VHH binders against q7zyf1. Designs and how they scored, part 30

Target 1, 260 residues: q7zyf1
Amino acid sequence: ALRIKVISMGNAEVGKSCIIKRYCEKRFVPKYQATIGIDYGVTKVHIKDREIKVNIFDMAGHPFFYEVRNEFYKDTQGVILVYDVGHKETFESLDGWLAEMKQELGPQGNIDNIVFAVCANKIDSTKHRSVDESEGRLWSESKGFLYFETSAQSGEGINEMFQAFYSAIVDLCDNGGKRPVSAINIGFTKEQADSIRRIRNCKDSWDMLGVKPGATRDEVNKAYRKLAVLLHPDKCMAPGSEDAFKAVVNARTALLKNIK
Below, E stands for the ipSAE of ESMFold2; O stands for the ipSAE of OpenDDE; V2 stands for 0.75 times the mean of E and O plus 0.25 times the DockQ between their complexes.

## First folded at step 19 (VHH; framework vhh_7aqx_2)

Design n1 (at its last look DockQ between E and O 0.01; V2 from the best seeds 0.00; counts 0 for: pae E 17.6 > 2, off the site)
Fold by ESMFold2, look of step 19:
Formats: sequence, structure tokens, C-alpha cells
Structure n1 (fold): chain B 260 residues (1-260), chain A 119 residues (1-119)
Amino acid sequence: as target 1 above (260 residues)
Amino acid sequence: QVQLQESGGGLVQAGGSLRLSCTTSGFTFSSYAFNWFRQAPGEEREFVGYISRTGGLTDYADSVKGRFTISRDNAKNTFYLQMNSLKTEDTAVYYCAKVKRFGYSYDYWGQGTQVTVSS
């Protein structure tokens, strides 16, 4: 039987424990440790005709528990990383959560050999969504992380997340704990993802095309053609590529109207 | 009394460089991580960059990656934002923020310093 360690990460109140309990309730044998801010449990699951035994550490996201959390990062095969789509600050904190883990693993730690499942969780179905799917998916997939839309209230997406999560962990373990050279094809390159992210955050058409104010018509068209080839929806499967492509087209049009 | 104070803002030409400083007092500087944020009128406050308590880990918003560099000097209780290849979109009030000792959240902010980038 294969034995793995999984932890949860994310801000307090983003629904981490709800996600874990909804999936693992029948298989989860909790060992409650409320005084240290970590719930620990052992469960058994079947994936790809194998029985695997999972040690789950459901870690409190409250800042008070940082010194406790750092004792549980080592020797982890999988991380469930959660944010609340209704609270953008919980999404913005994800880079800080990764930094906390990287800091505690030290220079010898290789996060690329840990399976991350990012859960864009909908805690309150009545709240307006503050983080759209393409933004969260791009952040996740560009880092090599799995991405899932989940609902703590309905349970939607949770079974699919755990199925893919455990399957990826089993594949990693079967490859000697190292990510295969031919990792899953996400349908886009790092350059494509970086460009889409940059374009999403641009404030004006000059910056969007990567040209200086006062650029010539030829400079604008050359920059446009490079981005258009890079981001064309038929060649780029990245989340948000279609919107980015449209924005680039519109930026070119706007700039050329003001250039002799 | 915890205090964070930004300095080094001002007017610069596009393509130019500027170095912001955040001087701190009232806490053990070396025990904490720090962020830079910025806010343009009519926009939400935007993450710019992060530096861990040791300085061994940094992260940046994609909009500034490759152009901005965060560093810290524990002997001077100060951390910095080196901003190169500045663009008009970088015009904003820049804030430094102290990350809480536990978790990734912020308990103290500076008052802000204006950075204006002209074409």
C-alpha cells in the first residue's frame, strides 16, 4: 500500500476544512488537535486500482498558527491550496502561502516535485465573484498546479478535484518522487502565460503592445504581430488568451488612430 | 510603537529609475517579511512585491517582474524597491506593509509616497 502526506493551505475561513470533510467524511478518521491549530486524520482511498493510505494535515490558516504550521511542511507529497473567489485578498495571498512553504522547505526543497491542487472555492453563493476563473486558472496552471472550481456549500467540483489530485500524486510517486520530463501538456508556454498576465494588468495601449509612447506606426505593427502570433486563440490554449488577443487587437487600433 | 515610512518618491521620466525606501521602527525588523503595494486613482490597491524575513525569497506582480527589485538591509531596518524602466502605468502612491509574524496578512502600513512617471 502506498502511503502519502497531504496538507491544506490558505487563509483562514476560505473553506479548507469543509472541502476535506465533504470528500473524506466516510473514510476520514480524525485525530483532533485543536490546541495546535491542525486537524490530523488518516484515510484510505482507491485510485487507479491501488489502495493508498493518506495522512491529511488540515492546517489552520490563521496567522497565530504559523510557528506550528512550519513543522508540517516537510515530506509532503500534495498540497490543497484554497482561496475564496468572493474575497480577492485570499487569492492575492497565494504567493505568500507558497513563499511560506518555500521558506520552510529551504534550498533543498523542490516545490516542482509536490502536487498542488488549487481550489477556487465559492463559500457564499450569494456574493459577487471577485476573482474570475481565467485569472485563477492562469495563476495555477502557469506554475504547474492543478486548478479546480469548488463549492463548499454544494460540494461541486470536490470529488473531481480529489480524484485528479490523488491520481497526480500516485503518478509522481511512481516516477520516483520526481516530475516526469514530459509533464502534462497544458496547451501553452510560459511566454504565453506571462504575456496574458501582463496584458490583463496593463493600463494603456502603449504598454499593452510593449512599445514606448511616441512609437512609430511600424513599431506598433511589429509589436502587434509578435503578440498576435503568440496569443492567437487557435495556437494558445491558456486561460484568458481570447480576451488578451482581443485587447491586443483593440490596442493596435487605438494607437494607430493617433499616429501619422 | 510600530512605524513604517516610505521615501524616495517623486517625478521621473518614462524609462527612468527610482529607488523607494521603507524605514521602520518599533519592532524587530529581521523577524518579518514585507510587501510593496501601489494604488492609482480609481483602482484597487495592487500587490507589487514581497520579500521574506531572510531575503531569500522574493515574488513580484507580473506587471513589474524583471523591472522592479525588492531588497532589504537588516542592519538599517530598511527595505527597498528599485524601480527600473519605469512606465506611465507605474504612476501611483506606493505603500510599504509589514507582514504579520504568523501567516500572510498585514498589520501595519506606511503613509504612502507618490511616484509620477511622465512620458
Scores: ipSAE 0.000, ipTM 0.108, lowest interface PAE 17.6, mean pLDDT 78
Fold by OpenDDE, look of step 19:
Structure n1 (fold): chain B 260 residues (1-260), chain A 119 residues (1-119)
Amino acid sequence: as target 1 above (260 residues)
Amino acid sequence: QVQLQESGGGLVQAGGSLRLSCTTSGFTFSSYAFNWFRQAPGEEREFVGYISRTGGLTDYADSVKGRFTISRDNAKNTFYLQMNSLKTEDTAVYYCAKVKRFGYSYDYWGQGTQVTVSS
């Protein structure tokens, strides 16, 4: 039987453990080691008519356990990376989690050979959503990660996530533990992604178009044309592209009204 | 139902050219990347080439690099393998494959089309 190692990553209280519990229910025998902040469990799953034994290490997200976590990154084949859609800081911390993992894997470690399933969790929350789906998806997909909206409470998205997640791990295993370059299903360029991210974070129309305040009409139009080509709905499949495009259109319009 | 169907195979002389087509149905074509594979008799299936969702990125096996080109037509739900400067070693059944939505592999394959390159 194929054996795989899976870890969970993310800030405290984002629902990592809940996601795992929701999926495994009676199948998950948790052995929580409170002293080290890791909940270890074993489960069996069936993927592609194969039995897979999964070792799951649910790591505590608290910084206190950093010194313990660093020992568990090795030989990981899959990562459930979780953030809370209602708490933007948990999303912003994801880069830090990746950095930690990379650091611990060392120079010979290749994160590209690890399957990441990003869980935008707690979508059931009645609270204000602070991270849009498009933002989470853009971030995840740009890195070649799987992305899922999940609710550990309701169970929404959980089974789908795990099925895809395990399937992807099996795929990598079948390919000798390497991600095939030919199996990348990214629909947008880095430039597009960067542009969308930039536009989302810009509040000023000048910055949004990438022109200096006081730019001429021609400069504004030139900048607009460039972005329009880059972000046009017919050409850009990146998450958030439509909104970004609209923002650019509006920015141009606003600027031109004020430029005599 | 998802379907992939190769066409355009046949017999060609060494040095000649052939264009294969993979026609797809049952899914949003523009949302997926695609690959070409080939399998010679007695050999394992091998990667030939890749084309991204937008067609902006392509990759090829070293053995076919510079000779083969992959393109796609989203309006026709079809992608192609242009094979130039064919060699006898290129003789194989050629398969098209759909990249998975989730994961790092292929979920659907064509039935294959025979390409025979004669000396």
Scores: ipSAE 0.457, ipTM 0.754, lowest interface PAE 0.9, mean pLDDT 91
ESMFold2 (binder alone), look of step 19: mean pLDDT 87; pTM 0.879

Design n2 (at its last look DockQ between E and O 0.01; V2 from the best seeds 0.00; counts 0 for: pae E 17.4 > 2, off the site)
Fold by OpenDDE, look of step 19:
Structure n2 (fold): chain B 260 residues (1-260), chain A 119 residues (1-119)
Amino acid sequence: as target 1 above (260 residues)
Amino acid sequence: QVQLQESGGGLVQAGGSLRLSCTTSGFTFSRYSFNWFRQAPGEEREFVGYISRTGGLTDYADSVKGRFTISRDNAKNTFYLQMNSLKTEDTAVYYCAAIKRFGYSYDYWGQGTQVTVSS
């Protein structure tokens, strides 16, 4: 039987434990070590007509347990990376979590051979969403991670996430522990992703087009054409591309009206 | 009092180089990992790079990988961002940040320093 090791990562209170509990309910035999802030358990799952034994380590996100959780990164094959869509700081901290993992894996460790499932959690709290789906997806997919919208409370997205997550790990194992090449095809370029991120965060039309205030009509048109080709809906599959394209169109229109 | 102060920002031509410094005080420097962030006008703050507590590990955003290097000097309580092959897209306010342990937000932030890359 295939044995895999999975860990959870993310800030405290983002709902890591709740996600795991929601999925495993009666299947997960939790053994919480309060002294080290780790809840671990074993479960059996069936993926692609194969029985898989899964060791899950649910790590406390609290900084207090930093020194202890460092020992649990080794030999990890899958990571459930969780943030709270209502708390932007938890999303911003994801890079730090990745950095911690890389640090603990050391120079011989390869994060590229680990399957990541990013959970945008607590989607049930939509009134206070601070991280858009497109932003989370763009961040995750640009890194080759799986992305899921989840609610540990309602159960939404949880089963789908785990099914895809375990399937990807099985594929990884079948490929000798190397990330399948197919997972590398992100479907969009870095330039496209960067442009989308920039456009989303721009406050004015000049910045959106990447031209200086007071740019000429020709400069505006030139900048627009470049972005239009880059972000055209027929060519760009990046999350948020449609909105970005619309924004660029509007920006151009607005600027040209004011340029004599 | 905890302080993080960025320095070394300014105007530079595309293709040029700039070295930013973050000088720290008020906490034990050796116990913290350090990060650089940047925020362009109208854009959200984005991660630039990371250096571990020991300095043995670094990580960078894809957009700056191969061009930027982070280092630290424990004796000076200062860490650095060496920026080479600068592009106009690198224009932003650069922030340094400190974190002792992961799992929460960054513990301390600098005020930021402006970097402008001209064509």
Scores: ipSAE 0.000, ipTM 0.220, lowest interface PAE 12.3, mean pLDDT 87
Fold by ESMFold2, look of step 19:
Structure n2 (fold): chain B 260 residues (1-260), chain A 119 residues (1-119)
Amino acid sequence: as target 1 above (260 residues)
Amino acid sequence: QVQLQESGGGLVQAGGSLRLSCTTSGFTFSRYSFNWFRQAPGEEREFVGYISRTGGLTDYADSVKGRFTISRDNAKNTFYLQMNSLKTEDTAVYYCAAIKRFGYSYDYWGQGTQVTVSS
């Protein structure tokens, strides 16, 4: 029946293999040699009354294996993209992983027609979390990707992730390998997502409103009004919009205390 | 504020039937696809059923296919799980969940409702 190819992506030691092995527990085929850096799994799933045979390639994330990985990007229907919530650098590397895949697919490749499931993985439950859920979710959903909180240790979130992931792949395949029109409307714009991301990373209230230190009351209020309209939770459905809106309100209040 | 609330759980004898409801608020119901999941003590959460945003497409786990039916009523902002021919292995906490659209989603979950099937 329907055959699909899935690959894993993400830095070394973020838990990709543990996630895959917990899901494929009973039907995982023998591994490739460790020196090749690819593990292969086969599983069958039933989605929407269809039997689907899934070929899963668990790819090593270390730069040493780049030349091997680039042979496995083509003809992929789904990507499991993993980072460790305890190590922010693994989250920051996600754009680099997308760029690597885009480069290897070439100018004819269209990453928009591939289903991504981003796994915010809790690989070490004793470590303090460095990437909060809204940050990871915003990054993922602004790109049209699915987002899941997972734990390779406990198994939390893994079955839910694979169910949604395979369902999305079947929908894509049923639409001729192209994203359905309804999947494009995510309820927020790129400008809204970029503003939330900027506000999250701001150092102080001046930066948060996008004004220079020493701005007048009128300049502060003008900048505030633009952001308030852009980010109002009723008009912006992006993850983190409510916190960003509150931060903008607080920034205005703080700045106006010292300006007449 | 987004809320999903399961109801209709309880104790039933094996071979019996039970209907779960998931009532929703704080989002546009018709924009969402919905899942039912369940979790037995000491086990991982398991997919039970899926219904598309229009209701035109449904899917079920093999363990419940033919016995469970998922449906939705967009006018009442509610979706349902009709469980027939219940078995003791169906004993679990049942959760409803919302997935927005293909290619992206907010994930919203209910608090869960206990279903206990006695022999």
Scores: ipSAE 0.000, ipTM 0.254, lowest interface PAE 17.4, mean pLDDT 79
ESMFold2 (binder alone), look of step 19: mean pLDDT 83; pTM 0.840

Design n3 (at its last fold request DockQ between E and O 0.01; V2 from the best seeds 0.00; counts 0 for: pae E 19.8 > 2, off the site)
Fold by ESMFold2, look of step 19:
Structure n3 (fold): chain B 260 residues (1-260), chain A 119 residues (1-119)
Amino acid sequence: as target 1 above (260 residues)
Amino acid sequence: QVQLQESGGGLVQAGGSLRLSCTTSGFTFSRYAFNWFRQAPGEEREFVGYISRTGGLTDYADSVKGRFTISRDNAKNTFYLQMNSLKTEDTAVYYCAAVKRWGYSYDYWGQGTQVTVSS
């Protein structure tokens, strides 16, 4: 049987353990080590024609447990990366988690050959959402990561996440530890994703179109046409592309009203 | 020999700001995460803030969140605690600490620097 190692990553209190425990009810056999801040379990899953034995390490995100978790990054086939949609800072920390893992793996480690499943978790259904789905999905999918909306309370999305996650890990193992090309076809380019992220974070219409204040009508229209072609809904399947396209149209209109 | 040395402590009025520094030697700085702790007279040592190896992850005690910022400069082997909107309850000896080992232990501690916040 194929044996794989999975870890969870994300800030403390984003619901990592709840997601794992909800999925693994009668299948999770915990070997609890409370004094070191790691919950460990073994489960068996059936993917395609194979039985897979999965070692799951639910790692504490609190700084006190850093020393423990750095010993578990190596030889990992899959990562469950969790943030709380109600706390934008937990989403903003995801790049830091990736950077920490990459540094621990060193130059010989290749994070591109690890399957990531990003869980946009709804810890409290009454809390106002501060990270919308398109933002989280764009961040995840532009990196080749799987993305799921999950709720540990209701169970929404959890089975779907684990099924896709384990299937992707099996595909990785079957491809000699290298990600299959079909799994990385996301329907948009890095340029498209970068443009959408930039447009989402822009402060004003000049910055959105990538022109200097005081640009001529021709310069505004040229910048607009480049972005409009890049982000057109017929050619760009990226999460948030439709909203970005509308924003670009509005920015052009706003700038041209004030240019003679 | 491994050394951590705090500096930048002193007397400051409530509402003021202070920046602490922790300079390090005797180990590979970029392989360590760092913490700030504090201890007021008659109290136990209290966690203040954490920064990861790369500086990409930070965390803070609830009592200082939004007022204190921890940062690091790997080129200078130094990490910092920027303390804003200081309160008299922030009066304590502040310690920097480095940890790498498995478990709850901290490998190395500084000697501490006194911060006193007056009304």
Scores: ipSAE 0.000, ipTM 0.152, lowest interface PAE 16.2, mean pLDDT 78
Fold by OpenDDE, look of step 19:
Structure n3 (fold): chain B 260 residues (1-260), chain A 119 residues (1-119)
Amino acid sequence: as target 1 above (260 residues)
Amino acid sequence: QVQLQESGGGLVQAGGSLRLSCTTSGFTFSRYAFNWFRQAPGEEREFVGYISRTGGLTDYADSVKGRFTISRDNAKNTFYLQMNSLKTEDTAVYYCAAVKRWGYSYDYWGQGTQVTVSS
């Protein structure tokens, strides 16, 4: 039987353990109790008519446990990367988590050969959502990661995530531990992604178009044309492209009204 | 040949102290984290304590916190379990284990040493 190693990553309280528990319910069998900030369990799943034995290491997200976590990254085949949609800092910390893993894997380690399932968790929260779906998806997909909206409380998205996640890991294993090329085909360019991110974080119309305050009408139009080609819905499949495009259109309009 | 050998076990009175040693050979000691486990008769093997690769982090089961201490000596390829304020409930076979990479199992296990705490 195929054996795979899976770890969870993310800040404390983002619901990593809850996601795992929600899915595994009766399937999660703790093998031993570790008091070192790691919850270790074993589960069996059936993927593509194959029995897969999964070792799951649920890692504590608190920095205190770094010295323990660093020992768990090696030989990982799948990562459940979790953030809380209501807490933007947890999303912003994801890059740090990746950096930590990369560091611990060392020069011989290849993070590209690991399946990542990003869980935008706690979508059930009535609280203010600080990270929208498009932002999370853009970040995830730009890196070739799987993306899912999840609620550990309601169970929404959990089964779908795990099914896709395990399927992808099986494919990885069948491909000799290398990510299939087909899975890496991002439908948008880095430039497109960067532009969308920039536009989303812009404070004013000048910044949105990438021109200096006081730019001429011609400069504004030139900048707009460039972005329009880049972000046009017919050409850009990146998450958030439509909104970004609309924002650019509006920005141009606003600026031109004020430029005599 | 890889070898982990526990020593230092025996009979001790409640309230007493005992120091267990796990002597290792056949692998690079400094690259491994180490654990102590124990198994009482009729019970499942349970975690006792952990020491990280660098020795900078230790952790213990709640049942032994404040009483037990794990240390390592890289020069001797040996790590230790200092057991103080022993209780009858601490009676078990104690096992040492080594792990280089966490994934499926511990890499190496000792044969165990009997610790008996009498009332």
Scores: ipSAE 0.201, ipTM 0.614, lowest interface PAE 1.7, mean pLDDT 89
ESMFold2 (binder alone), look of step 19: mean pLDDT 83; pTM 0.831
ESMFold2, fold request of step 20: ipSAE 0.000, 0.000, 0.000; ipTM 0.106, 0.103, 0.128
ESMFold2 (binder alone), fold request of step 20: mean pLDDT 82, 83, 83; pTM 0.830, 0.832, 0.832
OpenDDE, fold request of step 20: ipSAE 0.022, 0.009, 0.078; ipTM 0.384, 0.218, 0.474

Design n4 (at its last look DockQ between E and O 0.03; V2 from the best seeds 0.00; counts 0 for: pae E 17.2 > 2, placed apart)
Fold by OpenDDE, look of step 19:
Structure n4 (fold): chain B 260 residues (1-260), chain A 119 residues (1-119)
Amino acid sequence: as target 1 above (260 residues)
Amino acid sequence: QVQLQESGGGLVQAGGSLRLSCTTSGFTFSDYAFNWFRQAPGEEREFVGYISRTGGLTDYADSVKGRFTISRDNAKNTFYLQMNSLKTEDTAVYYCAAVKRFGYEYDYWGQGTQVTVSS
């Protein structure tokens, strides 16, 4: 039987453990090692008519356990990377998590051969969402990661995530531990992604178009044309491209009204 | 041929100390995490402790915490169980085990060594 190692990563209280528990309910025998901040579990799943034994290591997200986590990254085949959609800092920390893993895997370790399922968790939160779906998706897909909206509380998206996640890991294993090239095909360019991110995080209309404050009408139009071609809905498949395009159109309009 | 051989067992008085060794051969020592188990008569085999591949992580059963220490010497292909403040309840056959992948089944087992703690 195929054996798979899976770990969870993300800040404390983003719901990593809850996601795992929600899925494993009756199948998960937790062996929590409280002293080291690792909850270990074993489950059996059936993927593509194959029995897969899954070892799940739920790692504590608190920085205190860094010295413990570094021992668990090796030989990982799948990562459930979790953030809270209501807490932007948890999303912003994802790059740090990846960096930590990369560091611990060392030069011989290839993070590209690991399946990542990003869970935008706690979508059930009624207070406020600080990370939009498009932002999360753009970030994830740009890295070749799987992306899922999840609620550990309601169970929404959890089964779908795990099914896709395990399927992808099986494919990885069947491909000799290498990610299939087909899975890496990003439908958008880095430039497109960067532009969308810039537009989403811009301070003003000048920044949105990538021009200096006080730019001339011609400069504004030139910048707009460039972005329009780059982000046009017919040409750009990147998450958030439509909104970005609209924002650019509006930004141009606003700027031109003020430029005599 | 893969071999794990425990040594250092014997009779010791309560409050005394004993150091067990597990000498390995036939595999790459540095690739494995190592564990100690024990089995008392009439009882199930129980976890005593483990040491990670790099030696940076150790953990112990609650019953032996603070008294037992596990270490490894990669140059000697040997890992150890230092047992201090021994109790009569520590009487058991002690087994060493090796696992290449943490959280998976143990790949190799020793034959065991008897530790007897007398009152």
Scores: ipSAE 0.061, ipTM 0.463, lowest interface PAE 3.1, mean pLDDT 88
Fold by ESMFold2, look of step 19:
Structure n4 (fold): chain B 260 residues (1-260), chain A 119 residues (1-119)
Amino acid sequence: as target 1 above (260 residues)
Amino acid sequence: QVQLQESGGGLVQAGGSLRLSCTTSGFTFSDYAFNWFRQAPGEEREFVGYISRTGGLTDYADSVKGRFTISRDNAKNTFYLQMNSLKTEDTAVYYCAAVKRFGYEYDYWGQGTQVTVSS
């Protein structure tokens, strides 16, 4: 049987353990003391017609446990990366989590050959959602990561996440430990993703089109046309591209009202 | 300067229950994770239970799992060990310990409270 190692990552209290426990039920047998911030267990899963034995490290997210976490990043086939959709700071921390792992893997490690499943988790249904689906999906898919909407409370999305996650890990292992080439083609470019992110963060219409305040009508229209082609639904499959395109159209309209 | 004080120990019959408290002063309680340890005569100090800074993560030694429950109360700057179904093997001095930065060396230790389980 195929043996794999997976870890969980994410800020404390985003529901990592709850997601793992809901999927694993009695199949997860904890074998490690949490005094060092790690819950280690073994479970068996069946993917298609194949039995997989999974070593799961459910890692505490507090900075206090960093010195322990860094011992468990090496030789990992899969990462469950979790944030709470109701707490934007947990989403903003995701790049820090990746940086922590990259640092500990060193120059010999390659995150591109590790399967990531990003879980946009709904911990508390009564709180306002702070990170919309398109934002989380764009961040995840632009990095080649799988993305799932999950609920620790209802269990929605959890089984689907683990099924896709383990299937991708099996494909990784069957491809000599290299990510399949099909997982690299995400249907949009880095330039498209970067533009959508930039547009989300813009403070004004000038900045959104990437022109100087006081730009001429021609400069505004030229910048608009470049973005419109870049983000057009026929050319861009990125999450959030339609909203970004609408924002660019509105920015052009607003600027041209004030230019002769 | 920092104080950790265990209480709630004593003599109890096998099968009985005790609740230990560790009251704290001299530091910001919510910044610390906490442990219970115990030491029987002639033995090394052994881990009993752990609770994280937020209370969201707990763990226990196999010998006490299912019988002991650790918890914390931020309003009282206190954390607890509920001990049920006590056995004579649980006889020991019980210590609380606090740590802000994880490691095998704890920042602060209590003085200990005796728990004696009689047959």
Scores: ipSAE 0.000, ipTM 0.108, lowest interface PAE 17.2, mean pLDDT 79
ESMFold2 (binder alone), look of step 19: mean pLDDT 83; pTM 0.833

